# Designs tried in a protein design chat: VHH binders against q9y6x5. Part 57

Target 1, 379 residues: q9y6x5
Amino acid sequence: LPPKLLLVSFDGFRADYLKNYEFPHLQNFIKEGVLVEHVKNVFITKTFPNHYSIVTGLYEESHGIVANSMYDAVTKKHFSDSNDKDPFWWNEAVPIWVTNQLQENRSSAAAMWPGTDVPIHDTISSYFMNYNSSVSFEERLNNITMWLNNSNPPVTFATLYWEEPDASGHKYGPEDKENMSRVLKKIDDLIGDLVQRLKMLGLWENLNVIITSDHGMTQCSQDRLINLDSCIDHSYYTLIDLSPVAAILPKINRTEVYNKLKNCSPHMNVYLKEDIPNRFYYQHNDRIQPIILVADEGWTIVLNESSQKLGDHGYDNSLPSMHPFLAAHGPAFHKGYKHSTINIVDIYPMMCHILGLKPHPNNGTFGHTKCLLVDQWCI

## First folded at step 21 (VHH)

Design kb3
Fold by OpenDDE, fold request of step 22:
Structure kb3 (fold): chain B 379 residues (1-379), chain A 124 residues (1-124)
Amino acid sequence: as target 1 above (379 residues)
Amino acid sequence: QLQLVETGGGLVKPGGSLRLSCVVSGFTFSSYAMAWVRQAPGKELEWVSSITGSGGSTYYEDSVKGRFTISTDNAKNTLYLQMSSLKPEDTAVYYCARVHYVWTSGRWEPFDHWGQGTQVTVSS
């Protein structure tokens, strides 16, 4: 039988949650598989960009999903969570599900993973659910496992996406131990449901499963706000994305806008596009706006409004609070092995290896994941 | 033509044992994963155990791990569930089910066939 892989994302699952909360189901999953304690994600540390990085192995500047909100000056198109279905935004890369199902005797399935309900390079996942946040995890899991079991050609790659604990992290803040304990318990229970379903169906021993996330969450506060309106009139620019990385499209001279913003707050770095630090790999794309504002950890960029969020993400990808984890189980993976860190783009070449796919050019390093795999030499 | 027939249920005291049998006909037994599921009064259907078609892997719901054993005899086309250390909470109708998704009443169900069930009652 061809190798099969299920990629699961729990949005906004900060890596250190594993250290601070109890996850009996996830720990059991890890015990029988592998854990990467910290995954360094891509900048900016947002949902759409990082999920696309997982499945492409590319930095955001390369795959073209550079934020949850984007603007293309040439086409005048906008991208947002409510407007994400135009293939224009996704076609700068080839996600793994497309690569997979273009192979003979293989198909791909997806439940709510970003981009999976969009024809990318004129190819849409063989099986997919249109994004709907109201659809239960159970229903998503049911469809995914049905496709894994009953499809012809067989589904060999599947994705499953869930919105928690991100939504709750935003609402309560990651430091709210009471509420987050409840939320994270539910997540662990869902992991239990996943494992149980796979066992029920007799898939557990033959299916590779990766459980990961796109980013973490940092605590925000009403006491840590950066009000742009105090520094610049809103008529001088268009805001493409706001916090914690603001994308600024000047309506006047760029230098003038920059000068008005550069000293706006000691807790915010202001970059001209060409001056964005190289370590972010966030420069070489036309969809990145002329000026980028990057708030310090825990600071929120606002206009003449107060933020309602107690947690947020999108900050510097070197911050531990932004890092997710990766756990995996299946024939391809060792049992009871823990690894300290990988880059999120490293997941793609690993998945390609597991599935026997030739990877597209990517920024990942297969060598970083060799210790996770039974068929590789661990250096 | 496809049929599953469960037997072996009964009344037992807590701590007792029962062995359920499921004789299947109308399909190649070893070609499918098989499962035991149970339904207690007023409760939803609960998965208990599964065995792969090859018999190479067995799985159990957490509450029955260490107490129940699923097995097959391919020559007899029979699925078994050995239950030990039975508890009152194990009281239910037990069904033998073939693992295969089927569209039923607007939903995909993981079991396309199961038997009439056999009653297991654990009581002092």
Scores: ipSAE 0.906, ipTM 0.969, lowest interface PAE 0.5, mean pLDDT 96
Fold by ESMFold2, fold request of step 22:
Structure kb3 (fold): chain B 379 residues (1-379), chain A 124 residues (1-124)
Amino acid sequence: as target 1 above (379 residues)
Amino acid sequence: QLQLVETGGGLVKPGGSLRLSCVVSGFTFSSYAMAWVRQAPGKELEWVSSITGSGGSTYYEDSVKGRFTISTDNAKNTLYLQMSSLKPEDTAVYYCARVHYVWTSGRWEPFDHWGQGTQVTVSS
């Protein structure tokens, strides 16, 4: 019987929510499986880049999804959350669902994971849903379990994406205990529903399930704004992305634009592309613009307007507030084991190992996850 | 011809026990997970318990865990539900069902074949 894996993301689930809120269903899931308390994600700590890093094992500069908003100077193409279907953007890497379904007697299924409704290398997930945020978690789950149960060739890799707690984290901020408690209780109920559905269908013991997220969330406020219009005229640059990492394409001499920006705020670092810190692994792709502006945690870059968000993400990936968690259950995983940290790029080679796939070249290290797996021992 | 037939229901006092049987025919029993599903008066269907086709794994909804035991006998093509410590809340019609998705009137449903049901009544 081939090994099977379900990868689930709850967007914007900050690691310390597990300590600060009640999760009876998720805690039962963890008790019977494994927990990684912090997953160090990739810079920038945004949704599209980090979801693609999970399924490719690559840094953003290597897989080419370098932000939620991008521009390619050669083709003049733009990428955004409402304009993400052009395979051009995704084709610099091969995600695990493509590799999986190219194996004999295997297929892949997807419920709204970023990129799964795009034909990457002319290959789309064997079963998928077109992205539509109005589709309920129950319907997404019902399609996934139907595909896991009924498909021939069998679905051996499946993904499921949910927009919360990210949407509510932006709306309320992570420090709003009352609203976030209500939102996170709903998430825990959905995890309970997931586990019950898998048990009802007889899938629970032989299906490996990973529950993870792409990033965390930090508190913002109207007291922490960086007004870019106070430092530079709009006519001197094209704005590709704004906050908290602004991507600046100069229209005039690059040094002139840099000099106007470098002292704009003590709460913002301004980098020429060649000066971006090496630890970000965020330099060697043409989609990374000549100048980036990186706001300090909790600061928002604006264009002479107030911010509507009370929480945000995208900041330096060393910040604990940007880190998600990972929990897993299934025949490949130990029971009742907690691990402190892994890198988000390490998830890909671990998933390849579980599925018996040869990983493509990647930035992950299989050895970093060996303590999670029953066929490996921690040393 | 595919067929599922439940027996073993009846009236029992709180704290009592019953054993339900479901005799199946017309398919390879070991190829499918099987479930017990119940419907209390005026209520929607509620999943109770499932067993894998191999018989190696059993699952229970929270309210029956520790009180009910699902099992199979491959030689008899029979699914069982041993119920103990019965409560008034367990009163329902109990159905056996085969786990396989089917398209029914506008959506995918997880059970493609059902028995006729057997009544279980828990009353003082």
Scores: ipSAE 0.656, ipTM 0.899, lowest interface PAE 1.8, mean pLDDT 94
Fold by ESMFold2, fold request of step 22:
Structure kb3 (fold): chain B 379 residues (1-379), chain A 124 residues (1-124)
Amino acid sequence: as target 1 above (379 residues)
Amino acid sequence: QLQLVETGGGLVKPGGSLRLSCVVSGFTFSSYAMAWVRQAPGKELEWVSSITGSGGSTYYEDSVKGRFTISTDNAKNTLYLQMSSLKPEDTAVYYCARVHYVWTSGRWEPFDHWGQGTQVTVSS
């Protein structure tokens, strides 16, 4: 039988939720498989960039999805969560589902993973759902399992995306134990449903399943606001993205805009593009604006507004609060093994190995994930 | 053509045993996962157990683990459910079903063929 892989993301699942909340179903999944306790994601720690990094193995500067809101000065195109379907934005990389389904006798399936409803390099997932947040997890799962079970040529790579706990993390904040306990309990029930569905269908034996996330969540507060209008007039720049990493396109001399911003708040770092720290790997793409503002953890950049969000993400990727986890189970994986950390870009070459695919050039390191896999010597 | 026929139901005392059989025809038995599904009076259908087409893996819902055993005999095209330590809450109509998705009334359903069912009653 060809190797099969299901990649599942629960958006905004902070790694230490595993230690601070009860997950009987996820813990059973981990006990019979592997856990990576921390996954160091890519900067900026936003949804679209990190989901594309998982499936391409590339830093944001290399795959071109550099934020959830983008502007390309050459083409004058805009990207947002409501305007994300133009292949232009996605074509700087080749995601794993494209490579997979171009192999002989293979198909790919997708339920809502960012980019899977876009024809990237004129190729769209063999089976997919157009994004619609109102579609239940059960319906997404039912389509995935139907495609895995019934399709010819067989579906060998499938993706499944769910919006929680990110949505609730923004609304309540990660420190709201009462509300987050209820939300996370519901997510654990969905993981239980996933495992039981795969068992009921007889798919569990030969399917590799990765459960992961794109980023974490940090607590925000009305006491931690950075008022950008207090520092600079709107007329001097175009705002491409606001918080917690603002993307600033100067309308006047760039140095003048920088000088007006650099002393705006001790809780915000202001970078000219060439001065962005090398460790971010966030410089070498035209979609990265000439000036970025990076708020300290838990701080919110606003335009003369009070903020109602109680949690956010997008901050420095060295912050543990921004890190998700990874759990996996299946014939490719050890049983009962825990690993401390990997980089999110390492997931791609590991998935390519499991599927027998030649990875495209990428920033991941296969050696970082070898200990998770039964067919590798882990020394 | 495709046919699934359950037998072996009946009245059993609590703690007793019973073996259900499902004879299939019209398809390559080893090519499909097979399931037992039950429906208690006034309740929704409940998945009980599944076996892969290869016979290599068996799965059970939590309330029957350790009491029920699913198996196959490929030479006879027959699926079995050995039920032991039966409880009153096991009272239901038991169906065998083939795992393969089919489109019905606006939804993909995971079982395309069902038997007619066999009644199991666990009562003093």
Scores: ipSAE 0.705, ipTM 0.912, lowest interface PAE 1.5, mean pLDDT 94

Design kb3
Fold by OpenDDE, fold request of step 22:
Structure kb3 (fold): chain B 379 residues (1-379), chain A 124 residues (1-124)
Amino acid sequence: as target 1 above (379 residues)
Amino acid sequence: QLQLVETGGGLVKPGGSLRLSCVVSGFTFSSYAMAWVRQAPGKELEWVSSITGSGGSTYYEDSVKGRFTISTDNAKNTLYLQMSSLKPEDTAVYYCARVHYVWTSGRWEPFDHWGQGTQVTVSS
């Protein structure tokens, strides 16, 4: 039987939550599998870009999902969470579920993973749920496990997405121990439900399961605001994305806009597109706007000093607060092994290996995950 | 015709033991994972234990771990649940079920066939 893999994402699960809160179900999962304590995600550290990086192994500049909100100047198209179904945005890369279906007589399934409800390169996930935040985890899990169990051709790759603890992180801030404890307990319970369901179905020993996230969360405050209106008139630019990485489309001379913004705040770096630091791998795409503003950790870029979020993400991907974790269990993985750090793009070649797929060109390094796998040598 | 027939239930005192049997017919027993589920008075249906078709893996709900043992005899097409150290909270109707998703009443259910059930009562 072909190997099977379920990829689960809990949005906005910061890596150090594992150290600061109790996760009996997740810890049991880890005990019987592997843990990567920190996953260095891609810049910007946002939901759509990082989820696509996980399944493509590419930096954002390469796969073309460069933000949760995008604008293409040539086609004048917009991308957002409410407008994400145009293949135009996704076709700059080939996600693993497409590869899985095209390389083998296999099917893929998805429960609300970004891009899975879009025909990418004229291929859509064999089974998928349209995104609906109101759908329970149970229902998502039920569909995923049903597809894993009853499909022909068999589903060998499946994704499951859940919006927490991101939503709560935004609402309460990651430093709210009382509320976050409650939220994270629920997450752990969901992991328990997942494991129990797999055991109930007799899938547990044969299914590879990866539990990960796209980014962390940093504490924000009303005391740490950067008001763009104090630096530049809104008539001089179009805002494509706001905080913590603002994408600026000038309506006047770019240099003039830059000069108005460059010293706007000591807690914000302003980059012309060509001057974006190389380490971000965030330059070589037309969807990246001419000017980007990058707020320091915990600072919020606002218009008219209005902000409602107590937590946010999207900051420098070198910041530990932006890093998620990865845990895995199944026949492909060791038991009781912990690893310090990998890059989020490393997940793709690992998954391809597990599934026996030839990976597309990617930015990941398979060598970084060898120690997690039972069939590889770990030096 | 697919059939599952549970037997072995009864009245036992706390700390006692029972062995449930489920004889299956109409399908290849080893081709499917099998499960025991139970429904206690006033409670929802609860998964108890599963065994893979090969018999290579067994799984248990946390409350019965260490006390219950699921097994199969392929030659007899029979599923077993050995229950020990029974507690009053184990009182329920026990069903054997074939693990296979089926669309029923607007949702996917993980078990497509059930037996009639056997009553297990644990009481002093």
Scores: ipSAE 0.908, ipTM 0.970, lowest interface PAE 0.5, mean pLDDT 96
Fold by ESMFold2, look of step 21:
Structure kb3 (fold): chain B 379 residues (1-379), chain A 124 residues (1-124)
Amino acid sequence: as target 1 above (379 residues)
Amino acid sequence: QLQLVETGGGLVKPGGSLRLSCVVSGFTFSSYAMAWVRQAPGKELEWVSSITGSGGSTYYEDSVKGRFTISTDNAKNTLYLQMSSLKPEDTAVYYCARVHYVWTSGRWEPFDHWGQGTQVTVSS
């Protein structure tokens, strides 16, 4: 039988939620498969960049989706959550669903993973749903399983994206045990529904399933605000993205803008592009603006006093609060194995191996994931 | 042309056994997963068990695991459900169904063909 893979993301699923909340369905999934307890994601720790890193194996500077909000000064194009469909933004990399469906007798399916409703290199996922947050998890799952079951040529790679617990993490904050317990119980029930649906359809034994996430979540507070308007006049710059990593396009001399910002707050690092720490791998792309501001964990950059979210992400990728987990089950994976950590870019070459695809050049290391796989020597 | 016909239902005492059969015609039996689905009075349809077209893998809803056994005889194009240790809660109409998505009433449904159903009643 040709190898098949379903990649599932629950957005904003912080790794330590597994220790702090009850997940009977997910724990059963892990018991019969593998767990990676911490996945070190890429900077900035935002949704669009990290989902594209999973499916390309590339750092943000290399795949070109460098933030959830971007601006290109030459073409004057803007990218945002509501304006994400121009292939211009996505074409600096080749995501796994494109490579997969170009193989003979294979197709790809997608239920709302970032980028799957865009024709990247003139190629859109063979089957896909246009992004619409109002579509229920059940309907997304139903379409994915319909495509896995009914399609010719067969769907061998499928993706499924869900907005929780990210949406609720922003609303309540990760420390709100009462509300987050309710939210996370609903997610565990959805995982139970996914497994039962695959069993009902006869797909479970021969389908590899990865359940992962893009980032975590940290607690915010009205006591941890950085007021940018108190440090610099709006007329001196264009604001491309605000918090927790602000992207600043100077309208006057860049050094003058930097000097106005560098002492604005002890809870914010101000970087000229060339001074961004090498460990971020966040410098070599024209979409990265000349100045970035990086708030400390739990701090929020604002323009003036305003109501804010109680949780956020996007911070330094060394922070454990920004790290998701990865669980997997299927014929390619060991049973009952737990692994400490991998890098999020390592997921791509592992998926390529499972599917028998030649990976494009990438930043992942296949050796980091060998111990998860039954066909590999683990030493 | 395509037909699914269930037999083997009836009245059984608690702890008893029944064997349901589903004779299939009009398609290549081994190319599709097959399922048993039941509906108790006043309740929604409930998936019971599935078997792959090859017969290589079987799956069961938790409440029937260890008591029910799904199987096929490809030479006879027949699907079976061997039911043992029956409980009053197993009382339902039992349907065999082919696993293949079909568009109906505004959504994709996972079973495109159903048998007529056979009544199973478990009571003293």
Scores: ipSAE 0.659, ipTM 0.899, lowest interface PAE 1.8, mean pLDDT 93
Fold by OpenDDE, look of step 21:
Structure kb3 (fold): chain B 379 residues (1-379), chain A 124 residues (1-124)
Amino acid sequence: as target 1 above (379 residues)
Amino acid sequence: QLQLVETGGGLVKPGGSLRLSCVVSGFTFSSYAMAWVRQAPGKELEWVSSITGSGGSTYYEDSVKGRFTISTDNAKNTLYLQMSSLKPEDTAVYYCARVHYVWTSGRWEPFDHWGQGTQVTVSS
């Protein structure tokens, strides 16, 4: 039988949650599999970009999903979480489920993973759920496991997405131990449900499962605000994306806009597009706006309004608070092995290897994940 | 015609043992995973144990691990559940079920065929 892989994402699961809270189900999962303690995600550290990086192995500048909110100046199109169905935004890369599905006697399934309900390169997942945040984890899990078990041609790659603990992290802030403990307990229970379901169906020993996340969460405060209105008139620019990495489209001379913003706050770096640091790999795409503002960790860029978020993400991808984790279990993975760090783009070539797929050109390094795999040699 | 028939249920004291049997007809075990599911009074259905078609892998719900053993005899077309160290909390109707998704009443269900069930009562 062809190898099978289920990729699961719990949005906004910061890596150090594993050290600060109890996860009996997840720990059991890890004990029987592998753990990568920290995954360095891509800049910006937002949901759509990082999820697409996981399944393409590409930096954001390469796969073209450069933010949760985007604007294309040529077509005048907008991208947002409520407007993400245009293949125009996704077609700059080929996600793994498309690659998988184009193989003989294979199909892909998806439960609300970003981009999976869109025809990319004229190919849509054989099985998918339209995104709906009201749909329970149980229902998503049920559909995914049904497709894994009953489909013809067989589903060999599946994705499962869940919105927590991100939503709660935004609401409560990651430092709210009382509320976050409750939220994270629920997440662990869902992992328990996942494992139990796979065992119930007799899939556990033959299915490779990866549990990961797209980004972490940092604590925000009303005392750490950067008000752009104090520095520049709103009529001089269009805000394409806001905090903590604001994308600025000038309505006047770019240099003038830059000069008004460059000293706006000691807690914010202002970059012309061509001056964005190379380490971000966030320059070579037309969808990146002429000016970007990058707030320091825990600072929020606002207009003349108060932010309601107590936690946020999207900051420098070198910050530990932005890093998720990766755990995995299945025939392809060792048991009881822990690894320190990988890059999020490294997941793609690993998944391709597991599935026996030829990877598209990507930014990942297969060598970084070799020690996780039973069929590979590592020192 | 496909049929599942459970037997072996009964009254037993706490700490006792009981062996359930499920005789199947109309299909072979090698092609399907099989499961035991139970329903206690006033409670929802609870998965208890599963065994793969090859018999190579067995799985258990946490509350029964170490106490229950699932197995098959292909020659007899029979699924078994050996229960030991029984507790009052194990009191339920036990069903054997074939693992295969089926569309039922507007949703996918993981079990396409069930037996009639056998009553297990653990009481002092």
Scores: ipSAE 0.902, ipTM 0.968, lowest interface PAE 0.5, mean pLDDT 96

